# Ledger of designs, part 211: VHH binders against q9y6x5

Target 1, 379 residues: q9y6x5
Amino acid sequence: LPPKLLLVSFDGFRADYLKNYEFPHLQNFIKEGVLVEHVKNVFITKTFPNHYSIVTGLYEESHGIVANSMYDAVTKKHFSDSNDKDPFWWNEAVPIWVTNQLQENRSSAAAMWPGTDVPIHDTISSYFMNYNSSVSFEERLNNITMWLNNSNPPVTFATLYWEEPDASGHKYGPEDKENMSRVLKKIDDLIGDLVQRLKMLGLWENLNVIITSDHGMTQCSQDRLINLDSCIDHSYYTLIDLSPVAAILPKINRTEVYNKLKNCSPHMNVYLKEDIPNRFYYQHNDRIQPIILVADEGWTIVLNESSQKLGDHGYDNSLPSMHPFLAAHGPAFHKGYKHSTINIVDIYPMMCHILGLKPHPNNGTFGHTKCLLVDQWCI
Short names: E, the ipSAE of ESMFold2; O, the ipSAE of OpenDDE; V2, 0.75 times the mean of E and O plus 0.25 times the DockQ between their complexes.

## First folded at step 10 (VHH)

Design uc66 (framework vhh_8dlx_2)
Fold by ESMFold2-Fast, scan of step 10:
Structure uc66 (fold): chain B 379 residues (1-379), chain A 121 residues (1-121)
Amino acid sequence: as target 1 above (379 residues)
Amino acid sequence: EVQLVESGGGVVQPGRSLRLSCAASGFTFSRYAMHWVRQAPGKGLEWIGNIYHSGSTYYNPSLKSLVTISRDDSTNTLYLQMNSLRAEDTAIYYCARDYWGESRTSFFDYWGKGTLVTVSS
């Protein structure tokens, strides 16, 4: 009778895609489950930060994965890739698969979720795949379902990650209806394959499944560029991250660098670290650089050149275009229920509740997800 | 105008080594991560690896022991060293420029036209 949960992420799945495109398989999933129409993610609205927030319930300043490219000023280490397996980057938090393995005699399984191929606090997911973008969705699904059925101790928490529609969102932009309809139809077909596989293997009726994403996507343009090299010479700083949130490490006096940047563009906000808005919860970590530049929605920061990127994310987390959705099905969830909004950090304590785990201290509020759950009173 | 031009491909015998080059122009090469990607006949694109502006390298786990990526920022050149070549390494090899902070989703904003490597005896 141990409760089981499969957490699935489709990277860059903007919430309003559900309103503008047809998803017959996802709609069948939702009809017998729950839908949260908007998930308010954490700042910055990037892949690694938000994936780690989902499984820790923490803001980026607290879990330490503050960007997809980051620099730690204390240790002088640099992080920039999915194959960086240094536990240092991930050790500021305890993700749910670690908690799952340590609190009970349980196993976790992972198909490519960020952090699952790294030992965190000396604990790695019991079953995992090293990150490799060339591995098909079908192979990831085959491994995860095999581990859910054939493990001792039993796999009670499993994760599955897929890179689309993010890659295509960047390439075509979210307003390219012809290309995006093709991409999103393929994702819907993969959801159909997932459900069919779980039914075929006898897993469907007893498994809780969450389908979500880390962020959305907004339209970019060659008409909306901020040339950083017109603001400041590259000899004055080290660039840690570029767009749409630039992370600046000054090589000279911080105030001098700040003064060169702050009047450069009307479409970019320039913050000294201590002046970053409190609502972002993006200040209290050594990996957050002394100066942060935040481009306005749809604006791209470039280095004296054009950009081929037609879609992007990383922008202000108050923007609806940056929000993903959450859909769920299984014995823990109501059937046919719609909820308007939750915070992405709320997913972690909800998952801990479903699995019977004691959550580590976190920034989520269990009350925000109560209406989704059959064993809770909604109010 | 950004340009990437691959060179060094050709016919090579199994077990031999080959080094590919990618000449970059039209941007400040030293500030970008660069990738190698290949496509074998009748197959999809396969990511080989990348090199960050710091010089840090990351590889496809299935290829890590067989390849080395390096860069020369003084000549704006990216290199792929391949050792112990097999028939399955026959492919068109592309260099690509990374868009900052998106290595997970494999979005590359500029690609070369590719160079053909044929491993045949």
Scores: ipSAE 0.403, ipTM 0.727, lowest interface PAE 3.2, mean pLDDT 91

Design uc67 (framework vhh_8dlx_2)
Fold by ESMFold2-Fast, scan of step 10:
Structure uc67 (fold): chain B 379 residues (1-379), chain A 121 residues (1-121)
Amino acid sequence: as target 1 above (379 residues)
Amino acid sequence: EVQLVESGGGVVQPGRSLRLSCAASGFTFSRYAMHWVRQAPGKGLEWIGNIYHSGSTYYNPSLKSLVTISRDDSTNTLYLQMNSLRAEDTAIYYCARDYWGEPRTSFFDYWGKGTLVTVSS
């Protein structure tokens, strides 16, 4: 029987939520599996970039999904972060479901993971749902489990995406313990439903399950705003992305735009593209704009107005508040093992190993995940 | 200060067309993506589509052939053109402002109060 893997993402699940709230179902999952306490994500710490890094093992400059809102200066195309299905944006990398279908003559299934409703290198997930935020977790889970049990060739790689706790993290902020407690309890209940469904269908004992996320969340405030319109007139540039990382396309000389921005706020770093710190791995792609503004943690860039966001992400990936976790259970994983930190790009080569796939060249290091796996040695 | 005001709703007969408007004020409208969302009686929110500051439009696939979203940045107005209206299109229609790269997580930072469309004979 070929090995099977279900990859589950709860968007915006900050790693330290595990220490500050109760998760009885997730803790039962971890007790008989593995936990990675922090996953160091890629910059920028946004949904589409990090979800694509998980399934490609590549930094954003290499896979081409460099933000949730993008502009390609060569082709003059604009990327929508909601429902853009143009393969152009996704074709700079090969995600694991494509590799799974092409190398092993196996099927893939997807419940709304970013990119799975797009043909990439002329290959779309064998079974998929078009993105629709109104579809319940239960309906997504029903489709995934049906496809795992009733497919030919067999589904060996499946993905499941859920928008919470990110939506509530933005609305309430991560420091609102009353509201976040309710949201996180609901998510723990969904994890319980997932485990119970897999057990009832006879899938649990033979299925590898990874539960992870793309980023964390930090507290924002009306007292921490950067008004971009006080720095520079909008006629001097085209704004490609706003906050907390602003992507600026100059309409005049780049140096003049840079000079208007560079001393505007003590809570924002202004970079010419070539000066972006090497540690971000965010420089070598035509979709990265000539000037990038990076707000300090908890600061929001605005256009002469207030912000209703009480939580946000996209900040420096060295910040613990931006880190998700990874938990896993199944025949490939040790039981009761805790690991401190991996890089988000390390998930892809680990998943390829579990599925018996040859990984495409990637930025992950298989050695970082070895101690999670029963067929590997930690010595 | 930021305000979105929907208008153009009312009672319409099945098979007819209707155009809704959303008047925006208190922000630089031309720099934001805008969304249309509806809620039928007793049901959850259903995303209709959006239009980016570039003019690019994206639609719910189940509604794509029935709706057109447009904007007039000179008048700060967002439009939703609906054709071939059916009883199931009866809903409160909301205009919502996108907060730069968060539409996937269903976060819209400002909403209008909605305009009711009733499709009946």
Scores: ipSAE 0.400, ipTM 0.705, lowest interface PAE 3.1, mean pLDDT 91

Design uc68 (framework vhh_8dlx_2; at its last look DockQ between E and O 0.70; V2 from the best seeds 0.00; counts 0 for: pae O 2.7 > 2)
Fold by ESMFold2, look of step 13:
Structure uc68 (fold): chain B 379 residues (1-379), chain A 121 residues (1-121)
Amino acid sequence: as target 1 above (379 residues)
Amino acid sequence: EVQLVESGGGVVQPGRSLRLSCAASGFTFSRYAMHWVRQAPGKGLEWIGNIYHSGSTYYNPSLKSLVTISRDDSTNTLYLQMNSLRAEDTAIYYCARDYWGEARKSFFDYWGKGTLVTVSS
């Protein structure tokens, strides 16, 4: 019987929330398993890109989901949260649920992880929920556990996605301790419900469970705005994405647009595509626009003098505020072990190892995660 | 200063057509993707579709053959054409401005107050 794995994401769960807030249920989960205190995610530190990096082991330039908002000038196709189902966007990589369910006697299940309701390389998750934010965590969990217990061929890989604390982090900002404490307590209760459900169904001892996130959150302010319209006439470019990494498609000569932008603000870096720092691994894909603007931490690019965001993410992936955590429990994992850091792309080869899958070519390093695993020698 | 004002709602008989308008002000309308959303009595929000700055449109698959979204950038106006109306199309209809760079929120940064459409006979 192949091992089973449940991958859970709580969107926007900043790593240092674990130190700054109370999580009795999550801490019990960690005590009986492993913790990675900081996961270095991929640039840009946005939701769709990082969720796809987890399940492909690839940098954004390599898997093709380079932002939450994308435009392809040749096909005139748009990608956004409202229009994310075209396989065109997802087909530059093979996510783990596709590889898993193509094995003998295996299937995959998904409760709303980005991409799982899309037929990628003509293959959609064996069991899935179409994305719908109105569906409760309880219903998502009920479907996942039902599929894990009752499917033929058996579900060996399952995913579960939840929108918090990201939504509240944007609304309140991570520095609002009163509101974020309330939000994070509710999330800890959901983790308690998860563990209790798995125990009651007899899954807990033989199911490997990873709880992680895609990115963190930083505080924004009305005092930290970059007004793009003050720097450049909007007729000179098409705006593909705005903040904190703006994607600029010039309508006039690219160098002229660059020159109008380069001295716009000391709180923003302006890059021609070929000049994007190599450490971002964010250059070699046609979906990356000719000019990007990267705001400093906590700064917001706006088209006027106001912003509704109190918290945001998408910034430089070297920033600790952008980093999530990873916790795991199950027969593949040590008990009571803490690890300082891994790269988010390392999660994919680790999951492939746990499931006995041959990983596709990827950017992860299996050796970075071997100390988490009982079947590996840690040095 | 951003304002979205829907109009054109009212009571209409089943099988008829109706065009809703959304007047936009306080921002450069032509650069934004715009959306229509509705809420039937006692129900949650239902996304109808959108139109990008390029004129490209995308629709909720369940509504695709019944609706058409268009825009007139010279008058800063968004339109929703609805055909073959049914009682189940009774709802408050909202226009909304796209929220760049957000995922998995199913919401937008500015909304109109909505216009009521009642399909009855």
Scores: ipSAE 0.570, ipTM 0.818, lowest interface PAE 2.1, mean pLDDT 93
Fold by ESMFold2-Fast, scan of step 10:
Formats: structure tokens, C-alpha cells, sequence
Structure uc68 (fold): chain B 379 residues (1-379), chain A 121 residues (1-121)
């Protein structure tokens, strides 16, 4: 039987939710599998960038999805959640489903993982669902399991994406224990449904399953706002992205715009592109704008108004609040093993190893994840 | 204070057209993308489309031939033109202000209270 892998993402699942809430189904999954307590994601800590880093093993400056809202000055193209289907944006890297299909003549299946409904290097996931937020978790799961059981060439790599707890994290904030408890219990029940469905279909014993996320969530407040309009008049620049990382395209001299911004707020760092800290690996791409503003944790950049957002992400990737976790179960993984931290770019070479694929050059280090795997020696 | 107020809903016969309006106040309307979202009875939220400050429009592919979104920045008003209305278009229609840099339509920071459209003969 060829090795099989299902990669599941619950968007915005902050790592420390595991310590503050009860997850009976996830805990049973972990007891018979592995847990990585913190995954250090890439900067900026946003949905599209980190989802693409998971499946390419690359920093954002290398894979080209550098934000959820982007502008390319050379081509004059704009990217957003509403116009994400142009292959131009995704073609700077090769995601694992493309590699899976082009090596060994295997199939891939996708339920709404970012990029899977886009032809990348003229290759689209063999089976996929066009993104639609109204489609239930159950329908996504039904399609994935059908494709895993009924495909030729066989589906060896499958992905499943779910929007929660990110949506509720934004609405209620991660410190709202009553609302977050309800949301997280529902997610745990979905994990139980997933395991049960795989067992009923005879898939569980031979399938490797990874449950992870792209980022965490931090508490925001109307007491922690940075009014960009008090720093600089909007006529001096084009705004490409706002909060918590603002992407500024100057309409006048870059130094003049920088000087108007640099001392505006004690809760915001202002960087010329070449001065962005090297540790972010967020510099070498034309889609990164000439000036980047980075708000401190829990601070929201606004345009002369209040914000209803009680939770947010996108902040410095060194912050534990921005970190997701990774749990995994299956024939490739140890049982009952706990690991402290890996980098999100390390997931890709690990997945390539499990599937027997040759990875494209990437920023991950296989050695960081080898202790999770039964066919590797940890010392 | 930011406010969005939808209007123009009501009972309409199948096959007819209807235009909804959303009056915005309390922010610089011309700097934000705006969205239309609907919820049919017993169903989840369905994104209809949006319009950027540039005037560029993007639509749910299932609805693109049936709807047109426009804006008038001089009156701070967003419009949704619906043509060839069918029973399945019965829903509460919301206008919503975009939140910069959000993916998967996970959060809009301001919503109107909605306007009910009932398509019935």
C-alpha cells in the first residue's frame, strides 16, 4: 500500500488553548500519536502566508504569498481574499500536492486548503473543492474520505481546511472563556467525527493524519489603537495592508514618508524594507512594500475610527500567542511522544519523507522533526 | 460612530429585479472595500461579492450573472442590483465593511442589521 497522509488545519488554533480547555477527542488522538506543543510560524502570522509555508517549507519572501493583501509593483496586480485565484501569485513555489502528482503518478485531494483551487505550474489538485465558506465540515470530510477510498491513481495526499476557531477568535477574543469554550468544544467534536469516519471506512489504520494550524490569536482592545491618519495624510501613500502589519507604498519620496511615520506611536515599529529584522525572513520579494509598520502585540492600526475586532494575529512570530500546535497519528508516528517546538517550515520536508517524495529546496530542517517518526533514530 | 443601514428589501415576484442600498456613516467610506453577504432561512452565511475603493468588483462565481455591486462615494452608499430573482434568493441581505488583510472572509468589523428579501408569487 503506498503511504497516505491527510493534513488538517483548524485556522487560528492558538497552542495554549490546549492547556486552558478540555479536548477529550484531541487528547485521545494525541495519546496514541505525537504532540508538538508550539509551532513557530513564519512572519507575518497570517492565514495565506502560513498555509502556503506549511505545504512548501519556504519563508514568505521565498514562496511569494507575503500577506493576505498584496501588491506587485512590476505587474500592477493586487491580491486579496476575493481575488486569490490568479496563478501568478502562487507560482514562486511548488506546493506538496503538485510534487505528489508529478512524482510517482499519484493523486491529491483538497477540501479548501488555500491554493488548492488554483492551477500552480499548470497543475491543480486532482480532486478539489472551490472555496465556499458555507460548506460544512461534514461535506468537506465526506468528499475527502470518498476520494481517499475511490481514486485511481490513488490519493496519497489530502488536505482539509476549517475556518474556526479563527472567526470566533476575532469576534470574541481569545480571553472570552465562555464563547471560546463553546467554539473549541465544537472543534473537538469535529475531530471526534473525523476519527470515527476514518475508522468506519477502514482508512484509520493505514492513514497518517496531521492536525495543525497556521497561527494563534491575541486579545485586542479599543484601548489599544494606533490611528495611522494622525501619523501621515493619506495623500502621501497607497495603503496595501493595514493591521497589525501595515504595508505602505509611498506616492512621494520614501524617506519623507518614513520620517512622518517613524516616531508616530510607541506601540508600532516602522521599517524601511532593507531594515526589516533578518530574523523575520521578510525582505527579499517585490511584493513586500518599501515601508512596513509592525504593531506591538494586541495593538490595532486603524484609519481614524474604532475597531470591533477583539482578537487578532499577524504579529511578531516570536510571540507564543501567535503559535499553533501540531498533533499527528498514524503508522509513521510514535505513540505518546511529546515534543516542545518545531518551525512551521519543517512540516514540509517531514511530509515529503512520509510520502516518499523528493522535496524541492526549502527552508525546513528534517532533523527537527525526525524524533516524531518511527523510522528515524532520535539521538 | 460607524453605522451601516440596508434598505430596499421586501416581497418581490419571481423573475423581477430589485436594488438594495446600504447607507454608510462614521468613517471615510471611499477608503474601504465593501461586501454584500446573505443568509437564507436555516442556512449559513453566503458571500455575494465585494467592491474595492478602486471600483473593482469580485463576485461569488455562483451568483456573478445575477448580481451587480456598485458604490457612490459622494453619498457614501453601496448598492446591490439583483436580476431574475428566484425563490432561492429569499434571504436576509447584509452589507459589511471589509477588514484589511483578513482571509477566508473570517471577519468583517461592521455589519448592518440586514434587510429581508422574500421572493414569492
Amino acid sequence: as target 1 above (379 residues)
Amino acid sequence: EVQLVESGGGVVQPGRSLRLSCAASGFTFSRYAMHWVRQAPGKGLEWIGNIYHSGSTYYNPSLKSLVTISRDDSTNTLYLQMNSLRAEDTAIYYCARDYWGEARKSFFDYWGKGTLVTVSS
Scores: ipSAE 0.675, ipTM 0.861, lowest interface PAE 1.6, mean pLDDT 93
Fold by OpenDDE, look of step 11:
Structure uc68 (fold): chain B 379 residues (1-379), chain A 121 residues (1-121)
Amino acid sequence: as target 1 above (379 residues)
Amino acid sequence: EVQLVESGGGVVQPGRSLRLSCAASGFTFSRYAMHWVRQAPGKGLEWIGNIYHSGSTYYNPSLKSLVTISRDDSTNTLYLQMNSLRAEDTAIYYCARDYWGEARKSFFDYWGKGTLVTVSS
């Protein structure tokens, strides 16, 4: 039987939640599989970019989804969560579900994973759900497992996406132990439901399952604000993205805009596009705006009239608070093995290996995940 | 204080046109993208479309042929032109302010109280 893989994302699941909260179901999942304690995600540490990095193995500058909000100056197009279905934004890379479907006797399924409801390179997942936040996890799970079990050609790769604990992290802040305990308990219960469903359908022993996330969450505060309106007049620039990484499109001379912003706050770094640190791999794309502002951890870039969240993400990808985890179970994975860290782009070549797919050129390193796999020699 | 106030709703016959307005106050209107959403009785929220500060518009594909969104930054007003109205278009219509940087969970941070549009013979 061809290998099967289910990739599950719980948005905004910070890695250290595993150390600070109880997850009976997830721990059982890990006990019978593998755990990567910290996954270094890509900069910026936002939802759309990182989810696409997982399934392409590419840095954001390479796959072209460089933020949740984007603007292309050439075509004058905009990208946002309300406008994310134009293939123009996704076609700079080939996600794994497309690669999978191009193989014989294989199909892909998706439950609301970013990009899966868009024809990318004229290919859309054989089975998919249009994004709808009102659809329960149960319904998403039921569809995914039905497709995994009954499809012809067989579904060999599937994705499942859930919005928590990200939404709650934003609302309550990650340091709210009472509310986050409740939220994370629900997440663990959902993992229990997932495992139970797979067992009931006879999929558990043969299906490879990866549970991961795109980013973490840091605590924000009203005492840690950077107000751009105090530094520059709004008529001098267009704001493409705001916090914690602001994307600035100057309406006047770029240098003048830069000079007005460079000393705006000691808790914010201001970069011309060409001066963005190399370690971010966030420079070589036309969709990156001429100036970016990067707030320090826990600081929020605001406008006079902007709303405020208690938690946020998108910060420097070297920060532990931005890091998710990865757990996996199935015939491809060891049992009871724990690994300290990988890069999020490393997931792609691993998944390709599991599925027997030839990977597109990517930024991942297969060697980083070898120790997770039973068929690989681990030094 | 940020405030959005929809107006122009009412009872209309099928096939007719209607233009809704949204008056914005308490913020720099011209710097924000704006959205229209609606909620039919017993149904969830449906995104209609948006208009960016650049004037670029995007629409729900299911509604694109029937709606036009525009804005007047000099009067801080957002508009929704609806043509060839059907019974299925009966809903409370809301204008909402765009929010940067977030994905899927909340793409606007403020919205009005809504205006009721009833399409009936």
Scores: ipSAE 0.691, ipTM 0.863, lowest interface PAE 0.8, mean pLDDT 95
ESMFold2, look of step 11: ipSAE 0.558; ipTM 0.810
ESMFold2 (binder alone), look of step 11: mean pLDDT 83; pTM 0.839
ESMFold2 (binder alone), look of step 13: mean pLDDT 83; pTM 0.838
OpenDDE, look of step 13: ipSAE 0.033; ipTM 0.538

Design uc69 (framework vhh_8dlx_2)
Fold by ESMFold2-Fast, scan of step 10:
Structure uc69 (fold): chain B 379 residues (1-379), chain A 121 residues (1-121)
Amino acid sequence: as target 1 above (379 residues)
Amino acid sequence: EVQLVESGGGVVQPGRSLRLSCAASGFTFSRYAMHWVRQAPGKGLEWIGNIYHSGSTYYNPSLKSLVTISRDDSTNTLYLQMNSLRAEDTAIYYCARDYWGEARSSFFDYWGKGTLVTVSS
């Protein structure tokens, strides 16, 4: 039987939540599987960029989804909504579901993973749901499990996406133990429902399941605001993205805009595109603007008003607060194995190996994940 | 002080149309994307759609063709035009200011108090 993989994302699931809260269902999943304690994501640490990096194995400058809000200077197109379905934005890479459908006579299924409702290189996931936040986890799970059991050619790669704990992380902040414990308990119950459904349908023993996330969350405050309008008048530039990474398109000379922004706040770094640190791998793409502002952890860039946001992400990817985790269970994975860290781009070549697919050129290193797999030698 | 005030709700007969307004103050309205969200009695929040500072509009696919969102930056006003109203459109309708760069979190920086629309004959 061909190997099957279900990739599950809980948006904004900070790695250290696992140490600070109880997850009985997730711990049962891990006990008979593997846990990677920290996944070092790509910069910027935002939803669309990191979800696309998971399924392509590429840095953002290489796959082209460089932010949740983007401008392409060559075509003059704007990307500013999670429901924007223009293939132009996604065509700089080949995600794993496309490779799965094109290399083998196999199907892919998707419950709302970013990009799966878009035809990429003229290929859309064989079964998919258009993005709609009002659709319950239960309905997404019902559709994905139906497709896993009732498809010809067989569904061998499936994705399932859920918006929590990101939404509550923004609203309450990760340090609100009372509210976050309630939210995380509900997520653990959803994981329990997922496992129970797969067992009931006879899928559990032969299905590889990965549970991961795109980023973490850090505490913000109304005491930690950077007012961009105190740095520069809005008539000098077009704002492409605001916080915590501001993307600035100058309307006047770039050096003049840079000089107005530099040294404006001790809690914000200002970069000309060519001066962006090499370690970010965030430079070589036309969708990266001429000037980028990077706020320090927990600081919010605003436009002359207060912010109601108590949690945020998008910050430096070296920050542990920005890191998610990865847990996995199934015939490809060891049982009871714990690993310290991998890079988020390493997930793609690992998934290709499990599915028997030839990976497209990517920034991941298969060697980083081999210790998770039963058919590989770690020494 | 940021404020969003919805108006135009009320009792309307099935099959009719209704336009809701949202008056914005305390910020530069033209620089923000704006959203419409509704909540039917005993139900969760349902996203209707949004309009960006560029004027581009995006809609919940289940509601597309039934609604139109527009804005007037000169009066700092957001509009929701609803056509062919049904009993199931009975809800409190909220306008909300988008938080920059937040995909799929459903977090909005500021909300209005809402306006009630009741569709009955």
Scores: ipSAE 0.522, ipTM 0.792, lowest interface PAE 2.1, mean pLDDT 92

